# Ledger of designs, part 17: VH-VL binders against q9yfq1

Target 1, 117 residues: q9yfq1
Amino acid sequence: MLPVNPRDLEKMMRRLGIKVEQLSADEARIVLGSGETMVFRSPTVIVMRAKGQPPMVYLVGDYTVEKPREETAAEITEEDVALVAEQAGVSMEEARKALEESGGDIAEAILRLKGEE
Short names: E, the ipSAE of ESMFold2; O, the ipSAE of OpenDDE; V2, 0.75 times the mean of E and O plus 0.25 times the DockQ between their complexes.

## First folded at step 7 (VH-VL)

Design r1 (framework fv_cofetuzumab; at its last look DockQ between E and O 0.13; V2 from the best seeds 0.00; counts 0 for: pae E 13.1 > 2, grease 20.1 > 18.9, placed apart)
Fold by OpenDDE, look of step 7:
Structure r1 (fold): chain C 117 residues (1-117), chain A 119 residues (1-119), chain B 111 residues (1-111)
Amino acid sequence: as target 1 above (117 residues)
Amino acid sequence: QVQLVQSGPEVKKPGASVKVSCKASGYTFTGYYVHWVRQAPGKRLEWIGWINPNSGYTYNNQDFKGRVTMTRDTSASTAYMELSRLRSEDTAVYYCARGSYYGSYFDYWGQGTSVTVSS
Amino acid sequence: EIVLTQSPATLSLSPGERATLSCRASQSVSYYGDSYMHWYQQKPGQAPRLLIYDASNRATGIPARFSGSGSGTDFTLTISSLEPEDFAVYYCQQSDNWPRTFGGGTKLEIK
C-alpha cells in the first residue's frame, strides 16, 4: 500500500528509480464511465514517471461525486413565450411554436421568426 | 525465439487509411507492450505509440493528432496499427517492436512494413 | 520532447580501427545513477537491432567490442576494433520521457 504522505511517497518512489513531481491544483475532475464526475478540491497532485511506463497521476484529497447534469430540455415558460412574442412582434401562439422548434432557445426562436419577415 | 512478423507493403492515396498487422511469437504476447515506430526516407525514427496487449490500453504520440488507432487480437497474438487521413508525409517504413520488460527500450523488432502515400 | 543530436553524421573508418559515436540530449536523461539512453544498429533494408541499453549494458548476443558510456546529456558508443559487419547506421534513443525519441543517426562507412 502506498503511503498517504506525499513526502514519504516521493522518497519511496525515488528509491525505486521513479521520478516524482508534486503539483498544486485548485481542482481536479475525473469523469467516470457511469457519467458521474469525481471532484477534488485543492488536491495534492503527484506525477510519477517510471522507466518505460506512462506517467502515473495520484490525487490526494477528499472528493465529491457529481451526477451528470441531465440537460433538462429547457422548459418553455410563459415568460419565455411572452419575451419572444414581444421581441419578434408575433402572437403568443407563433412565439410558442418557434420556441418549441428551437428547443427552448430564445435567441434562436427570435431569429427564426424575424427571418420569416 | 522471439519474432514479430508484419504485414506486406501498402500503397495508399492521400486521405485514405492503412492498417498494419504485427504477429508475435516465441513469448507471452500479453506480457509485453507492443510499440510502433516509423522511419521516413532520410529522416530519423519516430515513435508512434504503444499498446498493452493484456488490457488493450493504448498511448499515442500526440503529434499524430488522433489519427492513430492501435488494437490487438490476443487469440492470434497480433497487434494492429491503423493510420487514418494519410498524407504524403506519412510515407515511411512502419515497425512494430516489443518493449522491454518495463518498456524502456525495444529489444525485438518486426521486419517493417513499407507504406507509400501518393496521389 | 527530448531532442537527441548525434555526431558525426558520417564516420569513415577502416576495419580494425576504433569508432567513437556521440549522442547529445537536449536535457538530462539520467536520474539517480540511472541513464535512460539506448543504442541501435541498422543495416540497409533491415530493422534496427538493440546494441546497448541503459547507457552501458550490452544486449544479448552483442559482441564485447561494443560498449556504451555517458551520463546526463552526453553519451558515447564505442566500437573498439571495427569488423566488416559493423559498417551500418547507429541510432541513440532516450526513454526518460514521452514521447520516446531517436537521434538522427551516425552512418559508419568503410574508408
Scores: ipSAE 0.014, ipTM 0.646, lowest interface PAE 7.7, mean pLDDT 89
Fold by ESMFold2, look of step 7:
Structure r1 (fold): chain C 117 residues (1-117), chain A 119 residues (1-119), chain B 111 residues (1-111)
Amino acid sequence: as target 1 above (117 residues)
Amino acid sequence: QVQLVQSGPEVKKPGASVKVSCKASGYTFTGYYVHWVRQAPGKRLEWIGWINPNSGYTYNNQDFKGRVTMTRDTSASTAYMELSRLRSEDTAVYYCARGSYYGSYFDYWGQGTSVTVSS
Amino acid sequence: EIVLTQSPATLSLSPGERATLSCRASQSVSYYGDSYMHWYQQKPGQAPRLLIYDASNRATGIPARFSGSGSGTDFTLTISSLEPEDFAVYYCQQSDNWPRTFGGGTKLEIK
């Protein structure tokens, strides 16, 4: 186990000709290839720069994952809920829940309520 | 010769936004970062942030809490800074300045844009 | 962030005198012989003008009477023989870390 505190890291890196800079960050976001985004709140951000080397950025802290906005279900209107309730013979609350579970698809919600797909 | 020419004075009410322009000439606009710095009356200079005109990437001073938006138009060799949710303490002269990639120092400055926030 | 303290706040001198302006950083802004301290002049109604970069290098077009020195936390701007046009406010600025910060200024005024 080899713990390195930030001050000792800075001293070691400077002796190797590496500039170490700590950035003040309120948020950092990493957009992944999947379309998801890692969101860090108040992370520790350390930038290391040396001649002839790509910069390195260390980003340390807790994060949450946000899904892409396009995964949001279709907008569900009260008119949609009323239609599902009427066609399936169920309450407005039952129709709303079925519609939410069907991603806003009226036909699918009706079929789910009637035991069909 | 290198020149940075800024937009004219602005008077705004608290809560509004202001957008300042900075037109560069006499050098390759995309080859140097543009920095924004302000100076309240009788106060020290305060660094606001920078934009890389080539990539559009920006970095701002956390003291502005996300109120700063910096953009550029490379075809017009012009950088922009917008400051939102204005307050009386934002009353200042706003400068653009040319800096190197690392933003060590600012060798050329615009003439400044006076922004007054008054209720 | 790195705090820069300039002294004196006001310096009253006559033309022909030598001016010595001080800037102290809250932590070292030097690294292996390089110092990330810079100086600007600001005349009334004008934008700042770069005078000295990297502690001791004179910017383009700056007269030889301006010089900079210092390392670590303590830096000095010297004007060897004041000219009438030198009465202005002078700021130091560090670039060792983000955000870039400026000192509070030294107002150099005619006695």
Scores: ipSAE 0.000, ipTM 0.532, lowest interface PAE 13.1, mean pLDDT 85
ESMFold2 (binder alone), look of step 7: mean pLDDT 93; pTM 0.951

## First folded at step 10 (VH-VL; framework fv_teclistamab)

Design f2 (at its last look DockQ between E and O 0.09; V2 from the best seeds 0.00; counts 0 for: pae E 9.4 > 2, placed apart)
Fold by ESMFold2, look of step 10:
Structure f2 (fold): chain C 117 residues (1-117), chain A 123 residues (1-123), chain B 108 residues (1-108)
Amino acid sequence: as target 1 above (117 residues)
Amino acid sequence: QLQLQESGPGLVKPSETLSLTCTVSGGSISSSSYYWGWIRQPPGKGLEWIGYIYYSGSTYYNPSLKSRVTISVDTSKNQFSLKLSSVTAADTAVYYCARHTYSYGWYSAFDIWGQGTLVTVSS
Amino acid sequence: SYVLTQPPSVSVAPGQTARITCGGDNIGDEYVHWYQQPPGQAPVVVVYDDSDRPSGIPERFSGSNSGNTATLTISRVEAGDEAVYYCQVWDDYSSHYVFGGGTKLTVL
C-alpha cells in the first residue's frame, strides 16, 4: 500500500491528476474550537490537489497542546467592595456583583448601582 | 501568448556590474504558479542557470554565483532584473530570461524562454 | 556535485529514430526535462517531467526515465529536428539546476 520510493509515488500521482507538494515549515498551529492550540514544531507539510477540488493538507509530526491564555479579571478586593457598597448605599453582596459586572471598575459599579435605583 | 524579452547593455567593462531586465508581456508576472529565472550560455558552451525569483521577491541563486548576483522583480512594470557584479571575460555569454512552472510539484521545466541577449565583457 | 552525461553527438538519417541519452546516478528518482536548441535560437522545452509533451510538440518526441538513464526519443526524424538537445534536473542535494552538456543531433 505504502510507496517504495516517494519520488515515484509523486510521479504516479501527477499522472493520475493529483499534484503533491511538500513544504518546509518552522511551525504549524491549529486553533481548536475549544480555544486550545495544537502546535507542531518543524512539521512535514504535504499538500495534495486534484483538479476541481479543494487542496488537502497533511501535517505530519508530533505536536503539543497549548491552553488558551486566560484573561485575568481585575483583582476585586474586599476594600473595593466595601467602598462600592458605602458609596452606592447597597449591601456587600450587591456591591460585589456590580463590581464583578463592571470588571473591577469602582466608579462604573457605583454609577450602575445609582442609575438602577 | 506570454513572451519574455531581455534588454540591457551588450557591452560591459571588466570589474563593473552587468545589468539586464526581462519584460513579461501577454501575461502577468504576479502569479503563484511561476518562478522567473535567468540562464546564461557562454559562446560555444552549455547552459548555466543563474537564479530565479518569485513575484513576492523570494530568490534562489546558483551557489557558484551567489556572492555576485542579485535578481529583483518590479511587479508594477511586469519586469524582473539581473545584476552581476565584478564581471570578467568569463561572464561573456548569451543571457536568457525564462519562466519556470511551480505546477504543484517542484520539478517542472523552464517552459518559456526569451530570445537571449549577448553581453560581452570588454578587456 | 551531480553530473549529467550526454553523448556529444548523434547522427541519424531522415525518417529514422534518434535516441539521446542522459546519464546520472539514480536519475530515475528525478524529473527530467529536455530542451531543443536550434542553431542560433533559444532553447524550447520538448519533454518535461520525464515523459510529458508541451502543447505544439509533435508526438514523435517522447521521453523515458528509469535507473541511471533518461532517454529522449525522436521518431521519424525530420531535417527540422536538427538542434542541440539538453537534459536538465533539479538536484536536491546541491540545490542546483543541472544541465547536461548537450547532444548535437545531425540529420544526414
Scores: ipSAE 0.006, ipTM 0.541, lowest interface PAE 9.4, mean pLDDT 83
Fold by OpenDDE, look of step 10:
Structure f2 (fold): chain C 117 residues (1-117), chain A 123 residues (1-123), chain B 108 residues (1-108)
Amino acid sequence: as target 1 above (117 residues)
Amino acid sequence: QLQLQESGPGLVKPSETLSLTCTVSGGSISSSSYYWGWIRQPPGKGLEWIGYIYYSGSTYYNPSLKSRVTISVDTSKNQFSLKLSSVTAADTAVYYCARHTYSYGWYSAFDIWGQGTLVTVSS
Amino acid sequence: SYVLTQPPSVSVAPGQTARITCGGDNIGDEYVHWYQQPPGQAPVVVVYDDSDRPSGIPERFSGSNSGNTATLTISRVEAGDEAVYYCQVWDDYSSHYVFGGGTKLTVL
């Protein structure tokens, strides 16, 4: 948002040692300490910078709060473990570990065990 | 790609008015993000800011030249112009038109320049 | 009027680091911009707002500003860096853009 006389505003801000930039963004996300995420759609971004100070960023617009996606760890079945063990030529214990590390992805687990990933 | 090109006479007589035009191509001069300025450089010397203009017509001039300088903008032609009156040999220089970024979205510097045009003041 | 002072010339060997200074009273309180002007060409901004670098400008170019001196640093200098460099500030008191006298960088 520019004033009627942008130069006057600039001069005023300079006197205060502040530089202001206005940007447009398609999306902005803020991950909160609670694990929730504030999501802004098409916000206006205002950046204020002063010498010797960290920049201040203002997001102007409506936002929604998203809950953290509980990645339900895909339940690793004994059949999955057996399959990975057989395909990779490793023990059931090794296969299980690889599946756990791969979030239950059989293909990724096999690749990890074969050294291809 | 935005480009700036200076045009005008390369020779001006003393006491006359130097007149240059900068044509902007590859983008609109009617932007709130930029000022449009003139800088000159005498042969073998440094740079001197003359002034700049906003697309709305707001101007800022070098105090040392203010009484002789007029910068104007023509949004319909996508051009801005410089007039310097009562010229002397001291006004002989390469004259550059340049785009100046405005702080509301950009850093404040001259980021795009024309190639420059030599104007010689001589009888 | 506000005055910016630059050394007339700086010489460096290829691969070395060049430092170009710009002196001004309390220049550290102002944002300094640096322009590179190769022979016979228009100036190009290489550093703005003391230390920010435009896209397309190599990381070899950096800037700092404190006290009464701003500095443009060019690391690993190349033959193509040979040019005249100008510092610039906006003088709030006179509402005037001021350029330094320029520094010719020679690559030996």
Scores: ipSAE 0.025, ipTM 0.676, lowest interface PAE 4.7, mean pLDDT 89
ESMFold2 (binder alone), look of step 10: mean pLDDT 90; pTM 0.909

## First folded at step 13 (VH-VL; framework fv_teclistamab)

Design i4 (at its last look DockQ between E and O 0.17; V2 from the best seeds 0.00; counts 0 for: pae E 4.5 > 2, placed apart)
Fold by ESMFold2, look of step 13:
Structure i4 (fold): chain C 117 residues (1-117), chain A 123 residues (1-123), chain B 108 residues (1-108)
Amino acid sequence: as target 1 above (117 residues)
Amino acid sequence: QLQLQESGPGLVKPSETLSLTCTVSGGSISSSSYSWGWIRQPPGKGLEWIGSISKSGSTYYNPSLKSRVTISVDTSKNQFSLKLSSVTAADTAVYYCARHTYTYGWYTAFDIWGQGTLVTVSS
Amino acid sequence: SYVLTQPPSVSVAPGQTARITCGGNDIGDEYVHWYQQPPGQAPVVVVYDDSDRPSGIPERFSGSNSGNTATLTISRVEAGDEAVYYCQVWDDWSRHYVFGGGTKLTVL
């Protein structure tokens, strides 16, 4: 278990010949082998280094996982737009806008268009 | 190829401010890999680090001098400067500017030095 | 504050080996740099990171560092090696560049 008190941590590591520096970062990102990215917002970054060893970087904080950049909302096809327009009784442009706002979800786009007043 | 040159007055009166400039030539002060430092050597004595500055203006000072030292950088002129206030005869020394790096946890050597300039504090 | 101790002087005959020591508590845990300063000249780094040489420094300059002592070794000493030699570390605890007091190498 790591000490919460940074002064005690630094003294403990110094006894072991380990230099410690704490940083406040705005963001840290770890791109995983899967293509997913762990995103830390405002993490505490602890850099530990001993002579003759690679540095160790210790991230403390919550993170979210972002999917690879190629996995976005479903692509919107002209067939999808036409279906929304036909089912909701609206123009192609209105259907396209609703579908874009619904992230490509046809059922949601139709529901939004029929629920507007 | 990269060169550092100190400039400034060689004589400063007691209680005044010592002001020196280091001009970087043959390279850019705007490198993120380097910091720029001032070191002095009183006559017959050893080397004493005064302080350093990064291109972004982050400064690090010798604690024994910190209350009197200001180091600044002017990237548009490719220069960095030293001001040492309230000088006494003890501040008589050769003043060097020098380059070094910082990597988290470890610093490298001062790998490039200026020629040095003698500053005498005398009435 | 962290203190580096060097002998004030070392004398050596031409062609022999000079050894200049730099003492400090647990200095083997630090990277040690060595500077040569000929009279009236700026220092020049001759060894850095304990044992590495900059380009242009002859192989007869070497360094070691373990325990409480770092050593600069100059083999086949020449008259042109007469200078003051300084050791130096960064002390992360005090956040201070620390120089030794210097060692005057005299070639007899």
Scores: ipSAE 0.075, ipTM 0.611, lowest interface PAE 4.5, mean pLDDT 85
Fold by OpenDDE, look of step 13:
Structure i4 (fold): chain C 117 residues (1-117), chain A 123 residues (1-123), chain B 108 residues (1-108)
Amino acid sequence: as target 1 above (117 residues)
Amino acid sequence: QLQLQESGPGLVKPSETLSLTCTVSGGSISSSSYSWGWIRQPPGKGLEWIGSISKSGSTYYNPSLKSRVTISVDTSKNQFSLKLSSVTAADTAVYYCARHTYTYGWYTAFDIWGQGTLVTVSS
Amino acid sequence: SYVLTQPPSVSVAPGQTARITCGGNDIGDEYVHWYQQPPGQAPVVVVYDDSDRPSGIPERFSGSNSGNTATLTISRVEAGDEAVYYCQVWDDWSRHYVFGGGTKLTVL
């Protein structure tokens, strides 16, 4: 169980050689193996990192479970991919992925990619 | 053996865009778990990280240059590129491309470097 | 922004041990990498992840990191070791690589 007080958590983890970073997020999504998506709105994100260890991420907040979005095969054109790639300064593959995740919405795809910067 | 080689114009005018390409040989840029970065060094000065692009295509930029920097990958050519817009004399430097990794939330050292290419900003 | 502080220069006689320090707030919590840059050449990593050594780098090169100081140690220094050495970290807060200012190692 994690301490409720973030400061106490940080202190505790620091003693263990674990760095704790608290981040604010507007949204967090976890795609489950079932195809459902857990959606957190404005969660607190706690990232714990230690040398030589995989990071641990805690999402603190209420969440909803969404059914798999019927992939409306929005026809992603090569032109769309190129545009997203150019504007976001990413590879064509990354741009394509972002477009697929965004259901073909160019603006959303770009925002997602830029948000990763 | 994997090698990196920078290419591009050695002279750029002020306010123009500096464009460089790094060609990867001896291995595929797309099949690797590596990230690809750019570092520069003004004459007689230290090293400055410009930015990197991950294997997934995600980019990370130096905050001081973020507004002017674009890094991209061309898998078909086995290359990745740097664009730096609105250059000034302060952007005169040897520019290096380099390889690194991202593991467990940590970016690693740049383990392979190009030889570097001098880019001079002058009118 | 995270800052790494190195002495501008270190001088050692051949056969002696050189120590180059890299100072940073809680740098011991970060992975520190060290690069050697001979004059007119590209940098090469000599120590990474605090103390690991790449293949081809002599065992004379070693690294340590604790508290607020990382140290590159070069034992049995030889003329070929003369170069500028840079420490580097990934700053997870600002999400960028940070280099030290570099230390010129002179072999007397």
Scores: ipSAE 0.458, ipTM 0.749, lowest interface PAE 1.1, mean pLDDT 92
ESMFold2 (binder alone), look of step 13: mean pLDDT 90; pTM 0.931

## First folded at step 14 (VH-VL; framework fv_teclistamab)

Design j1 (at its last look DockQ between E and O 0.57; V2 from the best seeds 0.00; counts 0 for: pae E 3.1 > 2)
Fold by ESMFold2, look of step 14:
Structure j1 (fold): chain C 117 residues (1-117), chain A 123 residues (1-123), chain B 108 residues (1-108)
Amino acid sequence: as target 1 above (117 residues)
Amino acid sequence: QLQLQESGPGLVKPSETLSLTCTVSGGSISSSSYYWGWIRQPPGKGLEWIGSIYDSGDTYYNPSLKSRVTISVDTSKNQFSLKLSSVTAADTAVYYCARHTYRYGWYTAFDIWGQGTLVTVSS
Amino acid sequence: SYVLTQPPSVSVAPGQTARITCGGNDIGDEYVHWYQQPPGQAPVVVVYDDSDRPSGIPERFSGSNSGNTATLTISRVEAGDEAVYYCQVWDDYSRHYVFGGGTKLTVL
């Protein structure tokens, strides 16, 4: 492919039956399967269309990544650890580990500790 | 079944504004993905697209008419409207409303048409 | 200013095949739609996206599109097929729908 200016590129693609349109965009967002979002500020957005094909969108520019909303993580207190340790009959260390693995859910932590016995 | 019906005055004086309404029945104008258009046909002549509107008010107009045309939507009445200002005898035509959409980056055919209403610009 | 050119009229005998052309520069790169307009009535789409047929349109109606010419073909023409036929595309450069001038089909 030879380098061409944007207008010459559009004419070349048109001769191949490919329609090219540059969109005016202030922002573009791509929500990833991970839940993260790529955020582009003032990107170059180019849409290419040809009969019999899905449209293709080319997105060029710098982006930042916004992380998904954090899962609601229960704050683990020493009172919670003591409760799990007492009810499950385990050390404070083991109770803390089970709580961390259970996302702060006291009932789940106790069930895990008793089920592993 | 979705149906379109034009309504409005059949006679308009030169220099005044032609105003028509298209009523949608058997379906909702608020359905996403549809465009609502106006097409006209002078007596004995061909079809001319006037413009289209998406349900949110995004409009596209025929460049030859753009300075005189306003298309709007009233979702509460399930209607969309055409205003054509500063009319002359050349604006005498049958006016149709019609539906189309946008699919895979392509605007589609007008798949549903109203019956049309004749508007005469005279006197 | 994209222009679609159609012959003004086509005449065919009943039972024969009518071919209505729509000429345009590189029209094969566009999706072409065809409308039938019986006298005094609103247009009805009979072929869309070059060759697709709406439900209720007889298979006698077909379309093709390549190069600079799209064609509406009506086989086994009946008297009820008498109408004006319009081709249509969307023109990306001027951003408007363009209609051909129409072809009056007469069944002799």
Scores: ipSAE 0.243, ipTM 0.674, lowest interface PAE 3.1, mean pLDDT 87
Fold by OpenDDE, look of step 14:
Structure j1 (fold): chain C 117 residues (1-117), chain A 123 residues (1-123), chain B 108 residues (1-108)
Amino acid sequence: as target 1 above (117 residues)
Amino acid sequence: QLQLQESGPGLVKPSETLSLTCTVSGGSISSSSYYWGWIRQPPGKGLEWIGSIYDSGDTYYNPSLKSRVTISVDTSKNQFSLKLSSVTAADTAVYYCARHTYRYGWYTAFDIWGQGTLVTVSS
Amino acid sequence: SYVLTQPPSVSVAPGQTARITCGGNDIGDEYVHWYQQPPGQAPVVVVYDDSDRPSGIPERFSGSNSGNTATLTISRVEAGDEAVYYCQVWDDYSRHYVFGGGTKLTVL
């Protein structure tokens, strides 16, 4: 697809008003809208620039797709709920809800309940 | 409105280090979008870019001055500075600090300038 | 090193059109910026990215860039336009901002 000789590629692309730069990277990561991440190991990076256009970046190499980290919902204990309720001055039910919304983070739950966050 | 102002001694002795500071007002120097640069102009001569710094600390220097130039940023003071070592009479110039950015792979024009400060190298 | 070449001076009568050229190898592939520097003042951008104008700059100022020459055009020149004008590019190869030598515009 592309000339092997970087100089030739550059010359060719310059005729089209495109500047080409080749870079080496140790890693490239692309976080996809799906939450997955494409991970390139030691890819070649080709940057193409043209006036009035956003640059185009080509990643050349193998990649893997990493799944989003499943947030392990921290197990909310009754003790945690009681603690949050006491600290925030709210009912057990309100405390439980706040903890659930905070993924089990006691500090965050308290802040939410106190209106500090 | 963002403003830049140069400050420092107007007189430096040969072989000493020229030191200037640019104070940024009306906005934060800590911006992911802007570079902060220095340009000088000897009396009656043209403009010469000295170097630029990104808030991350990445610096670009004029190759002819690279060995003598240090540009730094102090975010706490909203300032960036220029040091030019081993000065000679050839370094006598009006020194400007200025701002530019990087957009879509292109370094842009200097869109905001200080008023400039004259630095004379003399024994 | 990349070099930008400007004429040292250009003279025009009031109301006429001034054209200031900036020569460079394949300069058309680069964005060219133009600065106006009145006597004793700091430079100000009058044209950037070949042909764009900052807010506050009169429409009389325009720029073009192709091949080996960029041109700043000042139409209906006024006495207040008398200044030194510099072209500028970023050279990717040397990673260097390069200024032209400047052109003194004299309004006769």
Scores: ipSAE 0.586, ipTM 0.795, lowest interface PAE 1.0, mean pLDDT 93
ESMFold2 (binder alone), look of step 14: mean pLDDT 91; pTM 0.938

